# Designs tried in a protein design chat: VH-VL binders against q9h9l3. Part 206

Target 1, 176 residues: q9h9l3
Amino acid sequence: PRKMVAIDCEMVGTGPKGHVSSLARCSIVNYNGDVLYDEYILPPCHIVDYRTRWSGIRKQHMVNATPFKIARGQILKILTGKIVVGHAIHNDFKALQYFHPKSLTRDTSHIPPLNRKADCPENATMSLKHLTKKLLNRDIQVGKSGHSSVEDAQATMELYKLVEVEWEEHLARNPP
Below, E stands for the ipSAE of ESMFold2; O stands for the ipSAE of OpenDDE; V2 stands for 0.75 times the mean of E and O plus 0.25 times the DockQ between their complexes.

## First folded at step 12 (VH-VL)

Design q19 (framework fv_amlenetug; at its last look DockQ between E and O 0.03; V2 from the best seeds 0.00; counts 0 for: pae E 10.2 > 2, placed apart)
Fold by ESMFold2, look of step 12:
Structure q19 (fold): chain C 176 residues (1-176), chain A 122 residues (1-122), chain B 108 residues (1-108)
Amino acid sequence: as target 1 above (176 residues)
Amino acid sequence: EVQLLESGGGLVQTGGSLRLSCAASGFTFSDYAMTWVRQAPGKGLEWVSAISGEGDSYDYADSVKGRFTISRDNSQNTLYLQMNSLRAEDTAVYYCAKDWGRYAYGYAFDYWGQGTLVTVSS
Amino acid sequence: EIVLTQSPGTLSLSPGERATLSCRASQSVSDDYLAWYQQKPGQAPRLLIYGASSRATGIPDRFSGSGSGTDFTLTISRLEPEDFAVYYCQQYDYSPYTFGQGTKVEIK
């Protein structure tokens, strides 16, 4: 059977005014929530805005960070052939400069049965923090020091499991 | 040329509802977070709510939490504020504002609409 | 919640004079996530300064911002007739993204 991983990335600002989102941390967990990958990643361009209040990234994290090209190769090797789960996952793939097959991609920000389970509008885009609090009774992204991509990836996998049977059946009947 | 055009303001009774719209043009709407800021007559500015560029993240001031809902339709370049259970203290000019930061909210507001007046009477 | 206190409440000056407006935060504002806005009667606010000291696009160089941590200053080096308005500081470090109560700069 096809294996499933969850991914979450943290981005920093590069380019003019720090408007370009560049990958600075990536965490990947397996179906059971075990960490398969968790690295700080050095963008190829100068960092203009660490975005620390959301990213959790500080200058010190970049000292021994893995260069982007190396990290990307490591990450893509892990993702190849697997179902990849994420929240607003298109942003993670954009930061990786990569397109995972749509048929193998699961985005917890766009799963109507998950919203329904949380008593949220089915067509709304819901935050990971709110879904996790409502459905898992966990507080993630707590405090002023930014998000943990490990914590977020684990939460994303747990959320998907709540609707996995229903959603996988839906996708089998309605191939993307 | 960035333009933000609010609509939907008016007179409403306490406990009533109103939906504000903000039509955006002159920039890639989905790339930028959006916010609502209000100003009661003769008073200062009060941040109300913000929403990320894709709409997957949002937040509210405590004074409106549970009563107001921010949303956006990126296919129509429109920001919304659904206001329920309105109170007299919600009387204000409501401004739609563009965040200058990309995708995430919580930067400064580089472009503002002209505002729409909401009056809540008892 | 970070409370911003502006002083003075009203600043009465003549054209050509220097205006100095203060904004004090109840907590340190990280990475100088502080902005200044100008608002004229019946108009929407206009962004002047972001990042405590960076001028927004199209803002004349007579406007300058300085400060860090808890104490921030907006300076208008020589007041022009169009500069008589209300000025607000805003922090954008943490939600809620609070504004100061405003400083009115008016003609003496």
Scores: ipSAE 0.006, ipTM 0.573, lowest interface PAE 10.2, mean pLDDT 89
Fold by OpenDDE, look of step 12:
Structure q19 (fold): chain C 176 residues (1-176), chain A 122 residues (1-122), chain B 108 residues (1-108)
Amino acid sequence: as target 1 above (176 residues)
Amino acid sequence: EVQLLESGGGLVQTGGSLRLSCAASGFTFSDYAMTWVRQAPGKGLEWVSAISGEGDSYDYADSVKGRFTISRDNSQNTLYLQMNSLRAEDTAVYYCAKDWGRYAYGYAFDYWGQGTLVTVSS
Amino acid sequence: EIVLTQSPGTLSLSPGERATLSCRASQSVSDDYLAWYQQKPGQAPRLLIYGASSRATGIPDRFSGSGSGTDFTLTISRLEPEDFAVYYCQQYDYSPYTFGQGTKVEIK
């Protein structure tokens, strides 16, 4: 099987009203949860809303942040050729302005067996926090300091591992 | 050692134009945002304009919007302030200041030039 | 814009004395993005404190910054002759990145 990585990104608000989601942090972990990448990223546009409550991003984090273009190159290099696991990963890819091949993408927010295991409706979109609590008995995204993209990426990988065999078999029979 | 040296100041008539320059050395110029701050004679400091390290983002005080233009030439390690439609209230010592944050502006200024005096007379 | 009001306008002290300068913001300054500068006559400002309480490189430890939200303080524990100058606070949380009107510390 291909090597797997899990990715989670934090975004800040740019644009006139801060409604544009711009990448401000990206974390990538391997199958074992080891951190392969974790960088603060400087958006190309002025940040209007750090969304700190959710993103965990503060202005101070941007002092030495990696410029978006550079970070993007680094991230894509890591993702290339791998199975990329994420939760609601389309948001991450959008922020990255990159879309990984669908056949090599695993979105834990859209894996029916995972929801079933968590006693959730198979076709519902459950939060990473909820699934992590239910299936891993672990609390993530706790407090007011915002999310930890490393923690979220690790949780995402752990969740996927719970259904990896079943889901990979399913995908093999039903390629996207 | 970080050095900032402003130039281009002088006497100009109301409605006139002037271009200030700030020559930077002692650091990777393009990695840091730069800011112009001015000080009227006997008065306090006033933030004027800022520009990102790469020059792709900038901001202005309302008092100078539409009249002043900040720019930079990273190949020459030089910051510029094009001042048009100058007014008496623009009379001040103009300082160039280095932002301590990388690339983005909106941080404290860890280094300042000695300033260049701009006098706008009627 | 965020208005920074410094007090007192003038502080007359003798060398060796403690100086306490106040800077009040019209609204909360997030992440304590408040700086203090020192300016001597005929010179450019010099950064003393950033992030409300972080001392800039090369700044003597007699200078300290404190505060959060809307109330900030610069303290000079023991005034040296070279410390008599004008001090400005500045917020860099929101554009425009405004300065206080300054406090002059003069020799008594």
Scores: ipSAE 0.031, ipTM 0.669, lowest interface PAE 4.5, mean pLDDT 93
ESMFold2 (binder alone), look of step 12: mean pLDDT 91; pTM 0.934

Design q20 (framework fv_amlenetug; at its last look DockQ between E and O 0.05; V2 from the best seeds 0.00; counts 0 for: pae E 17.9 > 2, placed apart)
Fold by OpenDDE, look of step 12:
Structure q20 (fold): chain C 176 residues (1-176), chain A 122 residues (1-122), chain B 108 residues (1-108)
Amino acid sequence: as target 1 above (176 residues)
Amino acid sequence: EVQLLESGGGLVQTGGSLRLSCAASGFTFSDYAMTWVRQAPGKGLEWVSAISGEGDSTDYADSVKGRFTISRDNSQNTLYLQMNSLRAEDTAVYYCAKDWGRFAYGYAFDYWGQGTLVTVSS
Amino acid sequence: EIVLTQSPGTLSLSPGERATLSCRASQSVSDDYLAWYQQKPGQAPRLLIYGASSRATGIPDRFSGSGSGTDFTLTISRLEPEDFAVYYCQQYDYSPYTFGQGTKVEIK
């Protein structure tokens, strides 16, 4: 089996009204939850909204942040050839301006067996926070300091591990 | 040791132009945003303009917007301020200031030059 | 723009005394992105405090910054002769990155 990593990104708002989501932090963990990558990233455009409540990103984090182009290269190097697990991961890929092969992508927001296990509708999109609470009995994204992308990535990996066997078998029979 | 040395100040007539320079040393110039701050005689400090480390982003005070242009030559470790259409109220000591933050402006200024005086007369 | 109002305009004290300088913002300064500078006659400003409460490198511990939101304070616990100068606060949360009008700390 291929090596798996989980990814979570935090985005800030750029553009005239801050509606453009730009990558400001990226965290990648391995199958065991070890941090492979965790960097603040400097968007190429001026940040209008740090979205700190959600992103956890503050202006001070950008002081020594890794420029986007450099960070992107580093991240892609890590992701290449791996099964990438994420929650609503297409948002992360969008922020990265990179799309991982679908056959190597696992989105925990779209795994029916995972929802079923959490007593949720199979076709519903549940939050990472909700699934983590239900299935791992763990609280994430608490407080007012914003999200921790490392914590979220770890939770995502743990959730996937709960249904890994079943889901991988399903995908083998039904390749995307 | 960080050093900033402004030059180019002098006497200029209203409507005239002047180009200030700031020679930087003691740090990786291109990594840090730079800022111009001015101080009229006997007055307080006024933020004028800022430029990102790579020079791909700039910002200006409304009082100088459209008249002043901030730029930099990272190969020469030099910051510039092109001042056009100068007015009497532009009379001030102009300071070159290093931004505390890297790559982007909008932080505090941890190092300042000694300034160069610009006098605009009628 | 964010207007920073410093008070008092002039503070007359003797060496050894405690100095308390105020900087009030017209609106909340996010992340406490407030700096304090010291300027002596004929010299360029020097950064004292950043992030409202963090001392810049080389700044003596008699200087301290506090506050959040709209109210900020620079405190000099025990004035040294070299501390008599003009002090400016600055916000760098929103452009333009405005300065206060300054407080002059003079010797009594």
Scores: ipSAE 0.018, ipTM 0.617, lowest interface PAE 6.3, mean pLDDT 93
Fold by ESMFold2, look of step 12:
Formats: C-alpha cells, sequence, structure tokens
Structure q20 (fold): chain C 176 residues (1-176), chain A 122 residues (1-122), chain B 108 residues (1-108)
C-alpha cells in the first residue's frame, strides 16, 4: 500500500546547439500526492538552452542546484523496489541514465484503458495536459512560465488511480 | 569527494624537461575535460592547456605551444603535462583543474588540485 | 584573445561591509561564459560563480554575480573573516580562456 511513487522530470539543452536533453529538475510524489523529492539539478555539462518556456528552468534555479551525480543517487534510493508511475516515462529514465524494471513501471501515456476513459484512441500517445483536463477536470501547465514537475507528477498519480485496479489486474495476467 | 593531486614538480635547468602528473578520484574521470593552469610567484592565474574527456582534442596557450604536451590516461585516472624546452618564465605553481564541461573543454573549472611548484633556473 | 581587466586592484574593507568587484572584458563574452574564483594565500583557487551569476555548489548566498557582455560584477553582501582573499574573473567563451589580473580584498 506504500510501494508506488510518481515521477516527473524537466530537462534543459546541453551539448552542441543545446540539442542534448539533460536533467535539471526532478519531482517524486507518493500515492497520496505528498512530495517526497523536489530538487533542481545541475547537469554535468554546460547549459546551452534552458528551454524555459517548457521546462520552467531559469539560470537562477541552478545557483543552489544539486549536482547530477548526487541527485541521481538520492532519486534512485527512492525508486528502488517501488512501482514507478510517469508520463512518457522512458524520457525521464533516459535523463536519469537509469531504467527501472518494466514490471515495476507504469506509463500513463501508454495505458489503453486510460485513453478509452478520455475518449481517445487506445493506441495514441496522449499528452498529460489533455488527459488531466478530460479526466480530472484540472488545468495544468498553465501560462508561459513552463511546466511544474511537482504538479505534473501529482497529476500523473491521480490519472493512474483511475485505472489502477483494472491495469494492475491486466499486468498480473500479462507479465511484461 | 573530488580530489586532484599533482606531482612531478621540482628544480630544472633552462632547456630541461619535466612531466607533471595529476591523480584524479571521486568522479568518472573519462567523462570530463581537464585543464592545467599556472601561477608564477606573486602573479595571477594563467591558463596553460586543456584536453577533452576522451583525449582526442587539445588546446594550448601560445606561450607553451610546441613545448608542452597535455595528455591523459583514462585507465589510470591520470592527467599529464609534458614540459620540454623549459624557460625561466615557466617558473610557476602548476594546478590541474577539472573542467565543468562533460567531454569537451572550455567551461569553468569546478575543482582544483593544490598545485606543484616548477622552478626553472640557469 | 579576450582581455579581462579587474578593478579595483585592492579593496580594503572591514568584516560586515559590502564588497563590489568589477571585471571588464575587451570584447563581449557570449552566453555569459564568465566565472569568478576565490584564492587564499597558499591555497588553490575555488570556483564561486559560473555563467556570470550562478553560484557553484556549496557557495554561500552572500556571493552573487551579475552583468553581461563586457561588464561583470561580483558582490559579497556581508564580508566574513574567511572572505579576505584574491578574486579572479575568467572568461570561457573562446580560447585562450583568460583570467583577470585579480582583486585583493583585504582587512582595513
Amino acid sequence: as target 1 above (176 residues)
Amino acid sequence: EVQLLESGGGLVQTGGSLRLSCAASGFTFSDYAMTWVRQAPGKGLEWVSAISGEGDSTDYADSVKGRFTISRDNSQNTLYLQMNSLRAEDTAVYYCAKDWGRFAYGYAFDYWGQGTLVTVSS
Amino acid sequence: EIVLTQSPGTLSLSPGERATLSCRASQSVSDDYLAWYQQKPGQAPRLLIYGASSRATGIPDRFSGSGSGTDFTLTISRLEPEDFAVYYCQQYDYSPYTFGQGTKVEIK
């Protein structure tokens, strides 16, 4: 009853012309939506493009940011042994340079029953904003200030709860 | 914790050679560019040379080009500076520094060693 | 080559006072690729600020950087006894990655 968390990450541009995505914020919430972790993270490479319009990350956030190596260790300790819920979560794991076991991973962008509840094609990849508005009657990612990874992680957990019983039973019968 | 330990400094005559070493620990050495910076007694800091994480790109200050060679051995977590044709003006404390930049150099230097003194005399 | 000129050469202040250090570049430093370092006698330099205004890990919030283009400033809002040292600016836009000549902050 206490083995599920939701994660969301924000990335900035590093490398040539800012084309590499590097982790700059990570938020983790428990089943009840309480924040377990929320840190700005300093990439190991120079930031070329803060991507602020989408990421919400600004130069001032990096002043006291936790270095990537330290932050990664902290995050992985929280994730170990837990079911981890995210939206398009492969991108979050790629930014963490870590891939959680598939049997313990839940991706709200690829759950057919959830799409069905939203009157969306079952095999489509739907945005978190769209699903949250249709199914939770809640507006997230509002304005030009970028995304909040806390807000997004909380929304992701609430979306999963809508299909949790059905989807967990499906996975038990159809192990990945 | 990141540590950088320089060695190989000492007294050498003009025209002589020395090889400086910098032993690195506390980080994935091959991921980061490295730099040598020197400081003559009573003077400011002078950038000397940089090398990329894989060692395939290097750069040098004009004052040392052709005389100094930066290199690294990623299997031993060690940075080197081969100094040839030494001149009195090369007398300085030589610091190794970790570049903040992953793989490529040309970013700020987030960790420094304590330095090794090179004295060039006639 | 980008030449960095720091002023003043020496800044004599008492603990508790505000220190303002200037660094001027001979040409624009792109993308705020400007760092500040602290060096105490007999010690290696220590990174304080990168990207003109971002504090390095573990640097107290009394240190702040500002500026862009050719004019950059390091401010120490309230000097503590451990802050009396030499401060260097450094550009890392283009090779050679030059340092300023230093500003010594000393006890008055």
Scores: ipSAE 0.000, ipTM 0.449, lowest interface PAE 17.9, mean pLDDT 88
ESMFold2 (binder alone), look of step 12: mean pLDDT 91; pTM 0.935

Design q21 (framework fv_amlenetug; at its last look DockQ between E and O 0.03; V2 from the best seeds 0.00; counts 0 for: pae E 9.9 > 2, placed apart)
Fold by ESMFold2, look of step 12:
Structure q21 (fold): chain C 176 residues (1-176), chain A 122 residues (1-122), chain B 108 residues (1-108)
Amino acid sequence: as target 1 above (176 residues)
Amino acid sequence: EVQLLESGGGLVQTGGSLRLSCAASGFTFSDYAMTWVRQAPGKGLEWVSAISGEGDSTDYADSVKGRFTISRDNSQNTLYLQMNSLRAEDTAVYYCAKDFGRYAYGYAFDYWGQGTLVTVSS
Amino acid sequence: EIVLTQSPGTLSLSPGERATLSCRASQSVSDDYLAWYQQKPGQAPRLLIYGASSRATGIPDRFSGSGSGTDFTLTISRLEPEDFAVYYCQQYDYSPFTFGQGTKVEIK
């Protein structure tokens, strides 16, 4: 059986007026929530807006950050051949300039049984914070210092486990 | 022990060119941004130019932009400053300095060379 | 461009005295991106303080930095004979990464 990991990324603003989202932190955890990767990443372009309120990224974090090219290589080695779980994961893959096979991708923002467990409409896109509070009785992303990608990746894996058996069987019957 | 050793200074006429070198040892050179800082005789410090660890980003003071080119050879652990169209006001001791920023420049300078004197005669 | 103005130009003090050096920026320096350097005659500068208040490796506890925004201070709590030198502040918020003009600390 394939190994499963969860990923979460934080972005900063690059490009004109800081409107381009560029990868500045990436965290990957295994099935048990143990951290496999957690690095601050230096974008290849000038950072215009650290977006610290949401990203948690400050200039001091970039002093020892791994350049994007190197970090991407490290991350892709971990992801290749694995089931990758994320929340609104298309944004993470876009920031990595990478697209993982759909058959190996699990997005907790688009799993109808998970929404139903949270008493939400099956087609609603619910925030990670909301699902985590309702289904795991945990508060994440507390305070105004920004998100933790480790915390978010761990929460994402725990949420998927709640529906893993049902959803994996569904996907086996209905291959993407 | 981090060591930086500048060379290539000397006497040159206005309008002339000179290339400075800085040999680095005691750290992983390609991991760190590098900077040139100059000091005119009896005067204070002036930032001149910076280069990222990979060499893909550079920056210059307005006073030297278009005339000076910073570069590095990571295989030889050497930083360079190509100085063209030299002026009397470029007369200074030129220091190479290590940025403590890993890969990116724009932090503080934790290690400095002893400097090399450039004298531009009119 | 951020201009840094140091005061006083010269401090004449005796060993054992407390030295207080000021650095004023022409505009606010974000997140305390300010450094202090020491330079002795015939020598290269030496990093003392970064981030306005963090001591660099190997710098004695008698050196301390403080301040934020536009006003920064270097304090030497008890001058030692080796501390008589010129001191420069430097901002590293925005390029060009400018230095102050220096404060000379000399023996009275």
Scores: ipSAE 0.006, ipTM 0.566, lowest interface PAE 9.9, mean pLDDT 89
Fold by OpenDDE, look of step 12:
Structure q21 (fold): chain C 176 residues (1-176), chain A 122 residues (1-122), chain B 108 residues (1-108)
Amino acid sequence: as target 1 above (176 residues)
Amino acid sequence: EVQLLESGGGLVQTGGSLRLSCAASGFTFSDYAMTWVRQAPGKGLEWVSAISGEGDSTDYADSVKGRFTISRDNSQNTLYLQMNSLRAEDTAVYYCAKDFGRYAYGYAFDYWGQGTLVTVSS
Amino acid sequence: EIVLTQSPGTLSLSPGERATLSCRASQSVSDDYLAWYQQKPGQAPRLLIYGASSRATGIPDRFSGSGSGTDFTLTISRLEPEDFAVYYCQQYDYSPFTFGQGTKVEIK
């Protein structure tokens, strides 16, 4: 049995029109929800859009933010060899410029049993907020202050734990 | 000015091997993920493989997984594609492409080389 | 993988006319991670549009991209002689980062 962690990243907009998603915060929690990593991260390019409403990132958070290359090294060290759980996790990996092995990846936005449990269409992409409310009876991402990546990572882990046995069994029979 | 120049293409027999190179200039090479895209004669574009800026993360299309290896030498600003166990269906012009976004992978490709032709024959 | 289906396969038009190219994704492409490329015979592809609607550097304003989710469109408001080429859409949301099969814009 491999160690399991959950990850959630917040991104800001860079590039000419702010359409490039750059990592600005990353949170990683263990199976029990303990925080293993939580840092603001400084993108290498000028931030055009902080996307604060969603990301929770403000300019002040970047003053002492960890440079991307350093943060990436720290994060990858934590992720290496582990089962990584996330929601729409491909976005996190994209921002990290990192390809985690598919066999060690768990995306709660693409787990049919999880959707089924939440009375949602199995092949639909449901938001973390919706699934958390339906299955954990908990409100996340409330307010206008933006998301908490720690909270989101914890919720993601808890959601996965609801279907872990069933899904791991399925994956064992149907490896990606 | 960004420049990408592929080399190493040629004629190879089925089951053979070939190593492609892509020399990059005009940008901070290690800051960008690089990608190989191929195009069979008279056909469309097919994503083949990508590698992170630091070279520590790679991805492959199912059609080439286990046979092709993407790598890079950032000290030489060069991207590589080692192709083993080549098949007739691997016949294509191979392009190296630069990711648009810094410190991202699989983004849009803002610069392409002129390509190098790989012909696999029996 | 996400399958991108472009239509029409061939578009025959005259210079000065409006060209509308469609790209349909088999599933939603998040954050509009959709690009358009132009390829002329014997040349490498050239990036036209990224992020579904953003023009790449140096691309004339007669090129525009629109759409979201599963339906995307490339529009050439007034075709110039140099615009007759093959156009590809590409998604870069999910690996593998697939391309459409292409639409050929040819002179009538």
Scores: ipSAE 0.042, ipTM 0.698, lowest interface PAE 3.9, mean pLDDT 92
ESMFold2 (binder alone), look of step 12: mean pLDDT 92; pTM 0.944

Design q22 (framework fv_amlenetug; at its last look DockQ between E and O 0.04; V2 from the best seeds 0.00; counts 0 for: pae E 16.7 > 2, placed apart)
Fold by OpenDDE, look of step 12:
Structure q22 (fold): chain C 176 residues (1-176), chain A 122 residues (1-122), chain B 108 residues (1-108)
Amino acid sequence: as target 1 above (176 residues)
Amino acid sequence: EVQLLESGGGLVQTGGSLRLSCAASGFTFSDYAMTWVRQAPGKGLEWVSAISGEGDSTDYADSVKGRFTISRDNSQNTLYLQMNSLRAEDTAVYYCAKDWGRYAYGYAFDYWGQGTLVTVSS
Amino acid sequence: EIVLTQSPGTLSLSPGERATLSCRASQSVSDDYLAWYQQKPGQAPRLLIYGASDRATGIPDRFSGSGSGTDFTLTISRLEPEDFAVYYCQQYDYSPYTFGQGTKVEIK
């Protein structure tokens, strides 16, 4: 079996009105939840909106942040050859300006068996917070300090592990 | 000034092949993803294919997947579209477009070439 | 794929009038990854708006974009003669990066 990692990114707003999502933090954990990567990242563009209440990112986090190009190289090195698990992971990949092979990607926001297990509609897009509460009986993303990308990555991995066998079998029969 | 110039269009028979080129200038070519968009005569725009700045990632519309291949030569600042097994429905003006975002595709296109016409006939 | 439906198909107006163009997505477009393009006859498309509401470089302020989720709008506050063209919306949230079918703004 191929090694798996889970990824979660936090983004800040750039562009004229802060509507462009730029990578500002990335966390990667292994199958056991051990942190492999967790860095603040300096976007190449001026930050207009830190989105702190969601991202947890503050201006002081950018003082010693890793430049985006360097961070991207580090992250891609970790992801290469792995099965990458994430929630609504296309947002993370877009922020990373990198797209992992679809056959090696697992998006917990689009796994019908996972939704079914959580008594949710199979075709609905449920939040990581909701699924984590429902299936793991754990509260994440609490408070006003913003998200913890490490916590979110760990939760994502644990959620996937609940349906890993079934889903991997499904994908084997139905390659993307 | 950013400039994109398509070439290689022309008349080709059904089942034939054609290779389009797009010469780029006025920006750091390898830093930006590039995209092909086509427009059938009198019709709307259709996304065809995209390639990352370094050329290590590509994507295709279902309508051309398996038949078209996008590539680039960053040393020559040139984007390519190899079109095989051409069909009548592939008849269109083909535009090369620069992604406004760097490295990966999946962003809006801030610059377009003037297009090159591909006509597929039986 | 995300289907973008533009309305109306044709908008007949006079110079100086306000133009309102709609683009509806079959599903939510994340982070407002919605663009608007202008295409004049015999020309390549030109980017007007990106990120749903940000004007591209060199675009006059009479062009504005708004909306989120599934409903987006392009507004031309006061039509100039050079604004009569076809306008396309495009989403770049999910591949394939689909376009709307276009709205033609023509002179009355």
Scores: ipSAE 0.075, ipTM 0.720, lowest interface PAE 3.8, mean pLDDT 93
Fold by ESMFold2, look of step 12:
Structure q22 (fold): chain C 176 residues (1-176), chain A 122 residues (1-122), chain B 108 residues (1-108)
Amino acid sequence: as target 1 above (176 residues)
Amino acid sequence: EVQLLESGGGLVQTGGSLRLSCAASGFTFSDYAMTWVRQAPGKGLEWVSAISGEGDSTDYADSVKGRFTISRDNSQNTLYLQMNSLRAEDTAVYYCAKDWGRYAYGYAFDYWGQGTLVTVSS
Amino acid sequence: EIVLTQSPGTLSLSPGERATLSCRASQSVSDDYLAWYQQKPGQAPRLLIYGASDRATGIPDRFSGSGSGTDFTLTISRLEPEDFAVYYCQQYDYSPYTFGQGTKVEIK
C-alpha cells in the first residue's frame, strides 16, 4: 500500500487589513484520490476577508467549522510519516503552522520533469490549473464560486503520478 | 487614509478616444482588485469594468466591451481606462473604486474616488 | 444579468423617523452578496452594508441590512439630517455587478 497523500488548503484573510492567510478548509486524498479528510476550519483570529472568489469560503461555513487547534491535530495525525504531495505546498504548511520533512515533501509547482511534460521551462513555477489542463485534459477551478480543495488535491495527486517513478528515483540519488 | 483621484475626463466628439487615470494611495494597491463605475447625469450607477489585483483577469459590461480597456500599473499605483469609439451614451461621471476583497474582483466597493466627467458630443 | 428593483422610488420623511428601503432581485443572490451604498449630491457613493447585513467600517449602527435570496431591506432606525440622500443596492454574485435604480430619501 502506498504511503502517499495529497493535500490542498483554502485560506481566508485575518490580521490587519486581512493580509494574513489563515486556514479555513483542508482536504486530503490518498493515492487513489479517495477523500481522507475534508473539513471547514475556524481560524483562531477574526476573519477580515473571506476571499470567497478564490477560497470558496462563506460566512455560513464557519458556523459549525472545526476549531483550528483541533483540526490541526487531526490533519497532522494523517500526514505523519507519509509522503505529502501539494502544489506550492509551503503555503499549506505555513497555514498549518507546521514543518513537514523535506525528504517526504513533493511540490508539483517545482518538479522539472513535470514542467518538461507540459512543454514548460523546467525551473518555472507553473499553476495547478495550467498543468492540469495541459497534462490531464481537465478544467479545474471553473466558475466564480472559488476553488475546491478536494478537486485540487485530487488533480495534484494525478499530476504527481505522471512523474512519480522518475522523480522518486532522482530524489533517492540526490537526497535533499 | 485611502485616496483615489481620477483624471483625464473632458469633452470629446463621438468616435473619439480618452484615457482615464486613477491615482491610488493609502493601501497596498497590488493586493486589491479595482473597478470603474459610471453615472450619467441625473441617472443611477452603472458598473463598467473590473481588473484583478495582479491585472491578469478583466471583465467588462456589455455596453463597453470591445471599446474600453481596463489596465493597471502596480509600480505606479495607477488604474487606467482606455475609452475608444466613444458614443453620446458614454457621457457620465466615471468613478474609480477599490474592491474590498483581496486579489479577485466582484466584491463590494469600500472606497471611491471623486469622479471625472466625460462628455461626448456631436 | 440580475436586475435589482428598488422601492419606493422616493421616500419623504422627517428627521427622527424610521426609513425602510426595499431591493428586489430578478433571481436569487447567492450567499448574501448584496451591498448598500449612500450617495449625497455632488459626492461619490459610500459603502454602508455588505454581505446583506454587515456594516462597513465607520457606519453608524442606525443603519442595518437584512434579507436573503431575492428580497433585501435597508433600515435606518432614526433619520439624522445627514441621512437624506440617494441609496443604491448592488449585487456582486454574478457579472455584471448590477445596481438598483436608487431610492431617494428626502425631507418631508
Scores: ipSAE 0.000, ipTM 0.489, lowest interface PAE 16.7, mean pLDDT 88
ESMFold2 (binder alone), look of step 12: mean pLDDT 92; pTM 0.939

